# VHH binders against o26951, part 19

Target 1, 206 residues: o26951
Amino acid sequence: VEYTHFKDLQALEMERGRLYETIVVTWDDSMVGNAAPIGVLCTGDDTVTLYLYQGTRTVENVLNNGRFTVNVTLDPLIFTDSTLGDLEEDMFSHYRDFLHLRGADAFFTAEVVSVKKLVKRDRFGESELHVVKARAGDVMRAESFRMALNRGIYAVIESLIAYTRAEFSDPLVLRERIAEMNRVARKVGGPREKEAMRRIIQALES
Short names: E, the ipSAE of ESMFold2; O, the ipSAE of OpenDDE; V2, 0.75 times the mean of E and O plus 0.25 times the DockQ between their complexes.

## First folded at step 9 (VHH)

Design r06 (framework vhh_7xy4_2; at its last look DockQ between E and O 0.48; V2 from the best seeds 0.00; counts 0 for: unsure alone 63.8 < 65)
Fold by ESMFold2, look of step 9:
Structure r06 (fold): chain B 206 residues (1-206), chain A 123 residues (1-123)
Amino acid sequence: as target 1 above (206 residues)
Amino acid sequence: QLQLVESGGGLVQPGGSLRLSCAASGFTFSDYAMSWVRQPHGKGLEYIATISDSGGSTYYSDSVKGRFTISRDNAKNTLYLQMNSLKPEDTAMYYCAKGTDYFMFEPSEYDYKGQGTQVTVSS
C-alpha cells in the first residue's frame, strides 16, 4: 500500500468536535505492537484528544513512550479481532520510528502533548480515566481511503428505522432504543446529527 | 436565557465541610453533563468534577478524589458539590458550568454564566 503525505487532519475530512472510530496502535519498549479500537476526538487541524481507561495496554504504552498512530479502517474484523484478542505481529508495519496498522486506509502519527488523570465513578465502581491530548504529525492517506468513521449518522439511521416500524414495536422498547441512539449522537455527532435526533424525538411525541 | 447561580461558600477551618449548590435555569438541565471548576486567587481555572446528565457517572480531578462528591437533582434543576476534609489549598472561587459533550473535561470550553461562590479555608 502506497501512502501520500498530507499536512494535517483536513486530508482525512476530520472536523473539530467530532469523535471518530479508529484503531490506535501503540507499542512497548521492545516495539511489540498493540492495537485497540479507540474513539478519537478531533480538536483542531492537527490535534486530537483520547479518553483512555485504566487497565489497558493502550494506556500503558501511551503513558510510557508518548507516541502512537491513529489508523483509519472500515474493516469490521479488525475492530472485532483487536477487541477480542491480539492482532498478529504481521498486522503491524513500520513508519519511521512508529508502528501502524498494516493496510490501513489512512494513518497519522501522534505525539502526546499532555495527560490529565481523572477518577471515574459509576455503578460498576471506581476507575482511572486519562485525558490524552496529542499532536498529529505525518498524515498518510492511501488511495483506498473513503472516510474516517463517525457513528453519528448511524445513530440517526437506526432511530429512523425504529421510528418507521413503531406500529410493530413495543412502545417502551421503541422509546428506549431511540433514547440510546440519542445518547450516541450526543457523544459522537455534530450539530446536524443532534438536530436530526431532536426532530425524530419530537415527531415521536406528535 | 441560560442562568447558573452558585451558593453555599464561606469561611471554614481546615478539616471542615461545605456544600455548594448551583441553581440552573433557561435550559433543559437534565439533558446536560454539569461541572464544577475553581479559580484560586491569581491563578487559572482548575477542573474539579463532572456529573453525567442522568447522574450515573461522576468524574473527579485527582486533587479532590475521596474528599468531594458531585451530585444533581434533576427535578429541582440543581447541581451540588459536597466538600469534606477541606484544606487551605481548596481556597478559591467555585463555579458551576454547563459543558459540551465534545469537551467534557476542558474548563476553557465550558459555559459559565454565574458569579461564583467563594470558599475560604483558613485557621
Scores: ipSAE 0.534, ipTM 0.850, lowest interface PAE 1.6, mean pLDDT 90
Fold by OpenDDE, look of step 9:
Structure r06 (fold): chain B 206 residues (1-206), chain A 123 residues (1-123)
Amino acid sequence: as target 1 above (206 residues)
Amino acid sequence: QLQLVESGGGLVQPGGSLRLSCAASGFTFSDYAMSWVRQPHGKGLEYIATISDSGGSTYYSDSVKGRFTISRDNAKNTLYLQMNSLKPEDTAMYYCAKGTDYFMFEPSEYDYKGQGTQVTVSS
């Protein structure tokens, strides 16, 4: 994939105050890559905010080295596989001293500016939240880039969010939510969205 | 016309309690996360707490964790802050702040805040 270089997030039509579903790629000191679906809040032409919860390689790597990439893709299997497990090594490419998602429609480099620790409280207890502010660096856009997402991909993303919170959710509510999203995927999703939902459901039943 | 009106502030001794209220109008209250921030005299705005639109999730700064509780009544368009075990360091002007469609945890990120209510903790 060939990328064109841009200087800010306008090239990706990212707007201040909006949240975008992305794949965040991080790495450890040995340059072992990690990918995770993360909602990224655009806060300016070259600034973003991430909300990272405790207990993941993503937060560990970000806090450790202060660098990551934000990757744009419409492939539901990338979101699914990165959530249920992790991507294979060959799914990561090098850009300078960064890793990014191979074949991404777009990606930009990010450097941490500040981190705020917060305590989240809900009906299931307390958890630690890291509010990460970062500056976007190089913005790389492929010809395949587009921002429009279909309803199927939203259903998959919502299901994955529910999946990651399954330990702290009512099983009945979770089941109903997944069923609802699966209905959406069946109705308006393509083959990959349907396959993603199949994998999510299988993982929940395992 | 968006409006946020804080109340409930006052003078209290260390270890005491106060309950702040914020009456909201001019927007669909239940669609937005809400926050409390405070400004000590001579200092900048400090984040305290946020509550999600539905009230299902709350977020706290470390400085108030375990002592303060943020809550809301969407039927009454009212935001609350229960403050227990108050300390002199809690002395500040307290503001109710409107969030966006997503969670915001920085005072500078809020598009609107009220006129504030003064809280003074002193022996």
Scores: ipSAE 0.607, ipTM 0.864, lowest interface PAE 0.4, mean pLDDT 92
ESMFold2 (binder alone), look of step 9: mean pLDDT 80; pTM 0.822

## First folded at step 10 (VHH; framework vhh_7xy4_2)

Design s01 (at its last look DockQ between E and O 0.75; V2 from the best seeds 0.58)
Fold by ESMFold2, look of step 10:
Structure s01 (fold): chain B 206 residues (1-206), chain A 123 residues (1-123)
Amino acid sequence: as target 1 above (206 residues)
Amino acid sequence: QLQLVESGGGLVQPGGSLRLSCAASGFTFSDYSMSWVRQPHGKGLEYIATIDSGGGSTYYSDSVKGRFTISRDNAKNTLYLQMNSLKPEDTAMYYCAKGTDYFEFEPSEYDYKGQGTQVTVSS
C-alpha cells in the first residue's frame, strides 16, 4: 500500500470535537504489536485525546513508550478480530519507530503530550481512566481512504427506526433503546446529531 | 442568557464537610456535562470533578477521590459538590462550569459564568 504524507488531520477530514472509531496500534519494548478499537477525539488540527482504561495492554504500552498510531479502517472484521483476540504478527507494518495496521486506509503517528489519571464512577463501580493527550505527527493516507468513522449518525438512524415502530413496541423498551442511542450520540456526535436526538426524544414525549 | 450561581462555601475545620450548589439558568441544563474546578489563592485553576449530562458517570481528580461527590438534579437545574474530610489544601475559590460538546477534563475548555464560592479550611 502506497501512502501520501500530509501535514495534519485535515487530510482525514477529522473535525474538532468529534470522536472517531479507529484501531489504535501500540507495542511493547520488544516491538510486539497490539491493536484495539479505540475512540479517538479530535481536539485540533494535530491534536487528539484518548480515554484509556487501566488494565489494558493499550494503556500499558502507551504509558511505557509514549507512542502509538491511529489507524483508519472500515473493515468490521478488523474491529471484531482485535477485540475477540489478537491480530497476527503479519497484520503490523513498520513506519520509522512506529507500528501501524497493515493495509490501513490511513494512519497517523502520535506522541503523548500529557496524561491525566482520573477515577470514574458509574453503575458498575469504580475504574481508573487515563486521559491521554497526543500530538499527531506524520499523517499517511492511501488511495483507499474514504472517511474516518463516526457513529453518531447511526445512533440517530437506529433511534428513528425504533421511533417509527413505537405503536407496536413496549414503551419501556423503546425509551431505554432511545436513551442508549442518545448517550452514544452525545459521546461521539457533533451538534447536528445531538439536536437530532433532542427532536426525537421530544417527539416521543409528546 | 446563561447564568451559573455558586453557593454553599464557608469556613470549616479540617475533617469537616460542606456541600456546594450551582444554580444554572439560560440553557438546557440536562444536555451538558457539568464540572467543578477550584483556584487556590495565587494559583491556577485545578480540575476537581465532572458529571455527565444524565448523571450516570462521574469523574474525579486523584486529589479528591473518595472525599468529594459530584451530583446533579436535572429537574431543578442544580449541580452539587459534597465535600467530606476537608483538608487545609482544599482551601480555594470553587467554580462550576458548563461542559463543551467534546467532554474534556481541561479547565481551560470550560464555560465559566459565576463568581465562585469561597471554601476555607482552617483550624
Scores: ipSAE 0.563, ipTM 0.866, lowest interface PAE 1.2, mean pLDDT 90
Fold by OpenDDE, look of step 10:
Structure s01 (fold): chain B 206 residues (1-206), chain A 123 residues (1-123)
Amino acid sequence: as target 1 above (206 residues)
Amino acid sequence: QLQLVESGGGLVQPGGSLRLSCAASGFTFSDYSMSWVRQPHGKGLEYIATIDSGGGSTYYSDSVKGRFTISRDNAKNTLYLQMNSLKPEDTAMYYCAKGTDYFEFEPSEYDYKGQGTQVTVSS
């Protein structure tokens, strides 16, 4: 894959305040690669924030060497395989002293600026969260690049599907589904996704 | 016009409790994460806690975990901070801050914060 170099995240149409579903590639001291689906928050033209939970190779490697790449891909199998297991060694390519996802539609290098350790509490209990702020370096975009994934539009679409099938659904199941999607939209969606969900919910209640 | 109005501060003895409130207006409160930050006298802003838009997840700094609880009532457009086991080092001006579409865990990242409410912990 041939990549064109850019200076900032605008080249990837990443907007401040939006969370994008990406593949984060990290590596250990032996340059053994690791890939994980990670939501990456764009916080500026060249800054991102990652939320890394305890007990993963990703967080270990990031904390250890302070470097990683963020990779944009629309390949569902990459997300699946990196979640269910590990990507094979041949799925990683070298860019200078970084590893990135082979065949990624785009990727950018990242260097850790700061790390904040927090305690997260939810209905499942407490967990340790590392908030990693990083500066984006080289932004590499392939011709195949289209967009970075955002779960907000997914939430809206799924909600609309649920809406169209409402008469064939258990009301409680429907309610839970919509609530779940609304949580997603509220968490990662933009103003328009949130408005869409509002309208859908209003329609369901009418 | 966006408004955040904190209340509930005051003087309390060490080991005591306070409950802060933040009344929000001028925006769709339920669409945004909210945070509490504080500023001790002569010091910079310090992050305390964040709650997501739906209230399902909360986040805490190490300095307050186990003692403070952030919560919200979206129907009332109100953010809360329950502070237990207060210490002298908790003395500060406390601010509620509006998040963006996602989370912010640094005071400098917030779009807006209120005027603050003073909390003083002293024997």
Scores: ipSAE 0.486, ipTM 0.821, lowest interface PAE 0.5, mean pLDDT 91
ESMFold2 (binder alone), look of step 10: mean pLDDT 81; pTM 0.831

Design s02 (at its last look DockQ between E and O 0.65; V2 from the best seeds 0.61)
Fold by ESMFold2, look of step 10:
Structure s02 (fold): chain B 206 residues (1-206), chain A 123 residues (1-123)
Amino acid sequence: as target 1 above (206 residues)
Amino acid sequence: QLQLVESGGGLVQPGGSLRLSCAASGFTFSDYSMSWVRQPHGKGLEYIATISDSGGSTYYSDSVKGRFTISRDNAKNTLYLQMNSLKPEDTAMYYCAKGPDYFEFEPSEYDYKGQGTQVTVSS
């Protein structure tokens, strides 16, 4: 796959404040690759933030090496296979001192700027979280690139589908579906997605 | 106009407890995550805790985990910090803060509007 080099994340149409679904590639001291689906927050033209849970190969490699790549793909099987197991060694390609996902529609190199360790509590319990801020270096885009995935609009769409079927739906199931989609929209979306969800919830209450 | 008013600080003995409050106005409080930070005398700002817009997720620095609890009441536009097992190193000016529209844990990126509330832990 042939990549064109770009100066910053604008080439991937990433917007500040949005969280994108990507494949983060990391490696150990022997350059053995690891891939995981990770939401990546765009925080500037060349800055990103990752929220990495303790006890994963991703956070272990990032803390050890301070480098990784963020890879854009629309292939659901790559997301699935990297979650349910490990990708085969031949799914990684070299770019300078980095590994990246072979055949990615785009990728960028990233170097850690800072790490903050936090304790997170939510409905699933307590976990340790590393907030990793990184600077994007080389941004590489292939002709196959279409977009970096953001789930915000799809959370709104799923909510609208549920809304239009409300009269045929179990009220408890509908409420749970809308609440879950609202959590997604608030996590990954921006003001327009949040406003859309507010309007949908208000319409359900009328 | 955005306003944040901290209260509830005071003098307390080691091992004691305090509950801080932050009254918010001038924005839709329930749309934003909110944070507490502190500034010990002569030191920089230190991150303490963050709570999501709904209150469903809370985040804590390692220095206060297990001792402090952040909470919010969206009906009253109020943020809280319950501080237990207080130690002399918790002595600081405490500020509530509004971050950007994503989870931010760096105090230099927050908006501060209040005067803060002093917490002093001493024998």
Scores: ipSAE 0.653, ipTM 0.874, lowest interface PAE 1.2, mean pLDDT 91
Fold by OpenDDE, look of step 10:
Order: sequence, then structure tokens, then C-alpha cells
Structure s02 (fold): chain B 206 residues (1-206), chain A 123 residues (1-123)
Amino acid sequence: as target 1 above (206 residues)
Amino acid sequence: QLQLVESGGGLVQPGGSLRLSCAASGFTFSDYSMSWVRQPHGKGLEYIATISDSGGSTYYSDSVKGRFTISRDNAKNTLYLQMNSLKPEDTAMYYCAKGPDYFEFEPSEYDYKGQGTQVTVSS
């Protein structure tokens, strides 16, 4: 795959305040690669924030060497395989002293700027969360690049599907589904996704 | 018009407790995660805690975990911060904040915050 070099995240159409579903590639001291689906928040033209939970190779490697790549792909099998297990060694390529996802539609190098440790509490208990702020370096875009995944549009589409099937659905189930999607849209979506959800909800209430 | 009004601050001795409140208006409170941040004199804003819209999830900075508890009453449009085992280092102006439309733990990213309530921990 041939990549063109860019200077900032605008080349990937990443917008401040939006969270993108990506594959984050990290590596240990032996340059053994690790890939994990990670939501990456764009916080500027060259800055991102990652939320990494304790107990993963990803967080271990990031904390250890302060470097990683963020990879953009639309391949669902990459997301699936990296979640259910590990990607094979041949799924990683070298860019300078970084590893990135082989065949990624785009990737950018990242260096840790700061790490904040948080504690999350929910019905499942407590978990340790590392909020990682990083500076984006080289942005590499392939011809195959189209977009980075954002769950906002998913939330809207799923809500619309639910809407069209409302007459065949349990009202409580429908309400919960819409509420869930609305939460997603509020969390990661943009103004248009939020407006879409508003309209859908209004239609359901009418 | 969106408003956040903090209260409950004051002077307390080390080891003491305070309970802060934040009255929210001008938006659908129950639809948004809310946070507490603080600013020590001469320092920048510091993140403290976040609670999800439903209250099902809470997040705490390492500096306050185990001592502070964030909670909310959506029926009353009110956010709370229970502060126990207070330390001199907790001295600051405390703000409740409405986060941006994305989940962020950086105070600089919040859309709105109140006027604040002063908390002073001193013997």
C-alpha cells in the first residue's frame, strides 16, 4: 500500500470533539505488535485522547514506551479479530520506528504527552482507566482511505430502523433502544447526529 | 439560558467533610453527564469527577478517589459532591461543569461551568 504523507489530522477529516473507532497498534520492547480497537477522540489538529483500561497489552505498551499508531480501517474482520484475539505478526508493518496496521486505509504516529489515571465505578465495580493524551505526528493516507468510523451515524441509522419497526416492537424495548442510541449520539456524535436523534424521538412521541 | 450554581463551600479543618451542590437550569439536566472541577489559587483547572447522565457510571481523578463521591438527582436538577477526609491540597474554587458533546476529562473542554464555590481546608 502506498501512503501519502500529511501534517495533521485534517487530512483524515477528523474533527475536534469527535470520537473515532480505530485500531491502535502498540508494541513491546521486542517490537512485538499488538492491535486493539480503541475509540480515539480528536482534540485538535494534531492531538488525540485515548481511554485505556488497565490490564491490556495496549495500555502496558503505551505506558512503557509512550508511542503508538492510530490506524483507520473499515475492515470489520480487523476489528473482530483484534478484539477476540490477536492479529498475526504479518498484520503489522514498519514505519520508521513505529508499527502500524498492514493495509490500513490511513494511520498516524502518536506520542504520549500526558497520562491521567482515573477510577471508573459502575454496576460492575471499579476499573482503572488511563486517559492518554497524545500528539499526532506523521499522518499517512492511502488511496483507499474514505473515512474514520464514528458511531454517531450508526446510532442514527439503528434508531431509524427501530422507528420503522415501532409498531411491531415492545414499547419498553423500543424506548430503551432509542435511549441507548441517543446516548451514543450524545457521546460521540456531532450536531447533525444529535439533531437527527431529536427528530426521531419527536416522531416517536407524536 | 444555561445556568450552573454551586453552593456548599466553606472553611473546614483537615479531615473534615463538605457536601457541594450544583443547581442546574436551562437545559435537560438528565441528558448530560456532569463533572466537578477545581482551581487552586494560582493554578489551572483540575479535573475531579464525572457522573453519567443516568448516574450509572462515575469517574474520579486519582487525587480524590476514595474520598470524594459524585452523585446527582435528576428530579431536582442537582449535582452533588461529597468530600470526605479533606486535605489542605483540596483548597480551591470548585466548579460544576457541563461537558461537551463528547466524553472528555479535561476541564478546558467543558462548555459551561458555574461561578464556583470556595473550599478552604485549613487548621
Scores: ipSAE 0.537, ipTM 0.832, lowest interface PAE 0.5, mean pLDDT 91
ESMFold2 (binder alone), look of step 10: mean pLDDT 80; pTM 0.818

Design s03 (at its last look DockQ between E and O 0.59; V2 from the best seeds 0.00; counts 0 for: unsure alone 64.95 < 65)
Fold by OpenDDE, look of step 10:
Structure s03 (fold): chain B 206 residues (1-206), chain A 123 residues (1-123)
Amino acid sequence: as target 1 above (206 residues)
Amino acid sequence: QLQLVESGGGLVQPGGSLRLSCAASGFTFSDYSMSWVRQPHGKGLEYIATISDSGGSTYYSDSVKGRFTISRDNAKNTLYLQMNSLKPEDTAMYYCAKGTDYFEFEPYEYDYKGQGTQVTVSS
């Protein structure tokens, strides 16, 4: 795959305040790669924030060496395989002293700027969360690049599907589904996704 | 117009307790995560705690975990911070902050904060 080099995240159409579903690639001191689906928040032209929970190779490697790559792909099998298990060694390629996802539509190098450890408490108990702020370095975009995944549009589409099937759905189930999608749209969607959800909800209530 | 009004600050001795409140208006309070941040005199803004929109999840910085409790009453559009075992290091202006629309696991970012309430811990 041929990549073109860019200077900042605008090349990937990443917008401040938007969270993108990506594959984060990390590595240990032996350059053994690890890939994990991670939501990456764009916080500027060259800055991102990751939220990493305790007990993963991802967080361990990031904390250890302060470097990683964020990889953009639309391949559902990459997301699936990296979640259910581990990607094979041949799924990683080298870019300078970084590893990235082989065949990624795009990737950018990242260096940790700061880490803040938080304690999360919920009905499931207490967990440790690492808020990782990083600076994006080299942005590499392949010809195959189209977009980075954002769940906002997913929420809208799923809501519309639910809307079209409303006559065949339990009203309570439908309401819960729409509420869930609206939550997603509110938290990761942009103004248009939020407006879409507003319209859908209004239509359902009419 | 979005408004966040903090209250409950004051002077307290080390080991004492305070309960801060934040009255929210001008937006759908229950739709947003809310946070507390503080700024000691001459220092930068420090993150304290976040509570999710529903109140189901809370997040704490290490500096306050075990001592501070963030909570909310969506029916009253009010955010709270129970501060126990206060230390001189807790002296700061405390701000209520509205969460951003970034992500549900976004405790660190906010798009609006109030004018603050002063907390002073001193013997």
Scores: ipSAE 0.513, ipTM 0.819, lowest interface PAE 0.5, mean pLDDT 91
Fold by ESMFold2, look of step 10:
Structure s03 (fold): chain B 206 residues (1-206), chain A 123 residues (1-123)
Amino acid sequence: as target 1 above (206 residues)
Amino acid sequence: QLQLVESGGGLVQPGGSLRLSCAASGFTFSDYSMSWVRQPHGKGLEYIATISDSGGSTYYSDSVKGRFTISRDNAKNTLYLQMNSLKPEDTAMYYCAKGTDYFEFEPYEYDYKGQGTQVTVSS
């Protein structure tokens, strides 16, 4: 795969304030690769933030060597396989001192700027996570690149599908589904997704 | 006019408690995550805690976990910080901070912070 080099994240059409679903590639001291689906928050032209839970190889590798790549793919099998198990060694390619996902539609190198260790509390309990701020270095884009995935519009679309079927649905199941989609839209979306969900919820209250 | 007004600071003994309040106006309070940050004298800002727009998620720095509790009342446009088991190193100016309009929270930046309330922990 041939990559064109760009200097910042605008080449991937990433917007400040949006969370993108990507494959983060890390490695250990022996350059053994690890891949995991990770949401990446774009915070500037060359800055990102990751929210990494304790107890994963991803956070272990990031804390150990401070370098990783963010890889753009729309292939659902790569997301699935990297979640359910480990990708084979031949799924990783070298780029200078970095590993990246072989055949990614795009990737960028990243170096850690800072890490904050936080405790999150919600209705499911307490979790420890590392909030990692990183600077993007080289941004590499292949001709196959189409988009970096953001789930916000799809949370709205799923809510609308559920809404149009409301008269055929158990009201409690419907409201639970829309509440979950609202949580997704608030997590990854911006003002327009939040307003869309507000309108849908108001329509359900009538 | 956007405004954040902190109150409830003061002098306390080590091991004591304080409850800080922040009255918010000039924006739709329930649309934004809210945070507390502090600045010890002569030092930079230190992240303390964040609460999501609905109050459904809270986040705490490692330095205050288990001792501080962030909460909000969206009907009263008020943010709170309950501080227990206070230590001398908690001495700082405490600021209420409005999050950006991005996802749930971003602990590295804020749209606006108030003028602060002083907390001093000494015997």
Scores: ipSAE 0.443, ipTM 0.801, lowest interface PAE 2.0, mean pLDDT 89
ESMFold2 (binder alone), look of step 10: mean pLDDT 81; pTM 0.831

Design s04 (at its last look DockQ between E and O 0.68; V2 from the best seeds 0.60)
Fold by OpenDDE, look of step 10:
Order: sequence, then C-alpha cells, then structure tokens
Structure s04 (fold): chain B 206 residues (1-206), chain A 123 residues (1-123)
Amino acid sequence: as target 1 above (206 residues)
Amino acid sequence: QLQLVESGGGLVQPGGSLRLSCAASGFTFSDYSMSWVRQPHGKGLEYIATISDSGGSTYYVDSVKGRFTISRDNAKNTLYLQMNSLKPEDTAMYYCAKGTDYFEFEPSEYDYKGQGTQVTVSS
C-alpha cells in the first residue's frame, strides 16, 4: 500500500469533538506490536485523546514509550481479531520507528503529550482510566481511504431499522433500543446524527 | 439560555466538609454528563470529577479520590460535590461544567461553566 503524507488530521476528515473507532497500534521495547480497537477523540487539527483502561498491553506500551499509531480501517475482521485475540506479526508494518497496521486505509503517528489517571466508579466497581492526550505527527493516507468510523451513523441506522419494525416489536424493548442508540448519538454523533435521532424519536412518539 | 449556577462554597478549616451544588437550566440536564473543575488562585483550571448522564458512572482525579463525591439529581436539575477531609490545597474557585457530547476530562474542552463558588480551606 502506498501512502501520501499529510500534515494534519483534516486530511482524514476528522473533526474536533468527534470520536472515531480506530485500531491503535502500540509496541514494546522489543518492537513487538499490539493492536486494539480504540475510540479516538479528535480534539484539534493535530491532537487526539484516548481513554485507556488499566490492564492492557495498549496502555502499558503507551505509558512506557509514549508513542503509538492510530490506524483507520473499515475491515471488520481486524476489529474482531484484535478484540478477541491478537493480530499476527505480519499485520504490522514499519513507518520510521513506528509500527502501524499493515494495509490500513490511513494512519497517523502519535506522541503522548500528557496522561491523566482517573478512577472510574460504576455498578461493577472501580477501574483505573488513563486519559491520554497525544499530538498527531505524520498523517498517512492511502488511496483506499474513505472515512474513519464513527458510531453516530450506526446509531441512526439501527434506530431507523427499529422504527421500521416497531409494529413487530415489544414497545418496551423498542424504547430501550432507541434510548440506547440515542445515547450513542449524543455521545459520539455530530449535529446531524443528533437531529436524525430527534426526528426518529418524534416519529415514534406520534 | 444555558445556565449553571454554583453554590455552597465558603471558608472551612482543614479536615472540614462542604457540599457544593450546581443548578442547571436551559438544557436537558439528564442528557449530559456533568463535571466539576476548580481553579486555584494564580493557577489554571483543574479537572476534578465527572458524572455520567444517568449517574451510573463517576470519575475522579487521584487528588480528590476518596474525599470528594460527585452526584446528581436529574429531577432537580442539580449537580453536587460532596467534599470531605478538605485540605488547604483544595482552596480554589469551583465550577460546574457541561461537557461536549462525549465525555471530557479536560477543562479546556467544556462548552459551558458557571460563575463558580469559592472554597477556602484555612486554619
């Protein structure tokens, strides 16, 4: 795959305030690669924020060496395999002293700027969360690049499907499903996704 | 018009307690996570805590963990911060903040914050 170099995240159409589903590639001191699906929040033209929970190789490597790549892909198997297990060694390529996902539609290098450790409390107990702010370096885009995944459109589509099947669904189940999707849209979606959800909800209530 | 109005601040001795409140209006309060941030005199804004829209999840920085509790009453459109075991280093202007659509743990990323309530911890 041939990549073209760009200066900032605008080349990937990443917008401030939006969360994108990506594959984050990290590595240990021996340059053994690790890939994990990670939501990456765009916070500027060249800045991102990651939320990493304790106990993963991803957070360990990031905290250890302060470097990683964010990889854009639409391949569901990469997301699946990196979640259920580990990607094979041949799924990683070198870019300078970084590793990135082989065949990624796009990737950018990242260097940690700051880390904030938080304690999360919920019904399951306490967990340690590392809020990682990073600066994007080289942005590499392949011809195959189309877009970075955002769950907002998913939420809208799923809601529409639920809407079309409303007459065949338990009203309580439907309500919960829509509420769930609306939460997703509010959390990661843009103005248009949120407006779409508003319209869907209005239609369901009419 | 979105408004956040903090209250409950004051002067307290070390080891004392305060309970801050934030009255929210102008938006659907229950749809958004809310945060507390603070600004010590002569310093920048510091993140303290966040609570999810439903209140099911809370987040704390280490410096306040175990001492501060963030909570909310969506029926009353009110955010709270229970502060126990207060220390002089907790002295600051405390702000209620509405984040963006996604969880934000950085003060500079908040869309709105109130006018603040002063907390002073001194013997």
Scores: ipSAE 0.658, ipTM 0.883, lowest interface PAE 0.4, mean pLDDT 92
Fold by ESMFold2, look of step 10:
Structure s04 (fold): chain B 206 residues (1-206), chain A 123 residues (1-123)
Amino acid sequence: as target 1 above (206 residues)
Amino acid sequence: QLQLVESGGGLVQPGGSLRLSCAASGFTFSDYSMSWVRQPHGKGLEYIATISDSGGSTYYVDSVKGRFTISRDNAKNTLYLQMNSLKPEDTAMYYCAKGTDYFEFEPSEYDYKGQGTQVTVSS
């Protein structure tokens, strides 16, 4: 696969404030690769933030060497296989002392700028996470690149599907469905997705 | 006109408790995450805790975990900080802050903070 080099994340059409579903590749001191599906928040033209939970190989490798790649793919099997198990070593390629996902539609190198450790509390209890800010270095795009995946529009679409079936639906189930989609849209989406959800919720209250 | 008004500070002995409130107006409160930050005298701003827009998730720095609880009432446009087991190092001016449209933990990245309420923990 042949990559063209670009200067910043605009080449991947990533926008500030949106969370993109990617494959983050890390490695240990022996260059043994690890891949995991990670949402990556775009925070600037060359900056991203990751929320990494304690006890994962991803956070262990990131804290150890401060470097990783963010890889764009739309292949559902890559997401599935890296979640349910480990990718084999032949799924990783080298780039300037970085590893990246072999055959990714795009990837960029990243170097950690800062890490903040926080305690998160929710309905499931307490957990520890590391908020990792990183700067993108080389942005590499293949001809196969189409998009970096953002779930915001899909949360809106799922809400509209549920809304159009409202007359056939249990009102409590409908409201829970739309509330869940609103949480997704607010987590990953931008202002337009958030406004769309506000309008849907307002229409539901009529 | 966007406003954040903190209250509930005061003088308390070590081991004591205080409950801070932040009244918000001029924006749709339930659309944003909210945070508490503090500024010890002669020092910069220090992030303490954040609560998600719905209140479903809360986040804390290690120095206050287990002692402080952030909460919100979206119907009243009010943010709270319950502070227990207070220590002298908790002495600071406390501010509430409105987040941006994404989750960020750097004090310099906040859109706005209020006027503050003083908390002094002293024997």
Scores: ipSAE 0.496, ipTM 0.830, lowest interface PAE 1.7, mean pLDDT 89
ESMFold2 (binder alone), look of step 10: mean pLDDT 81; pTM 0.822

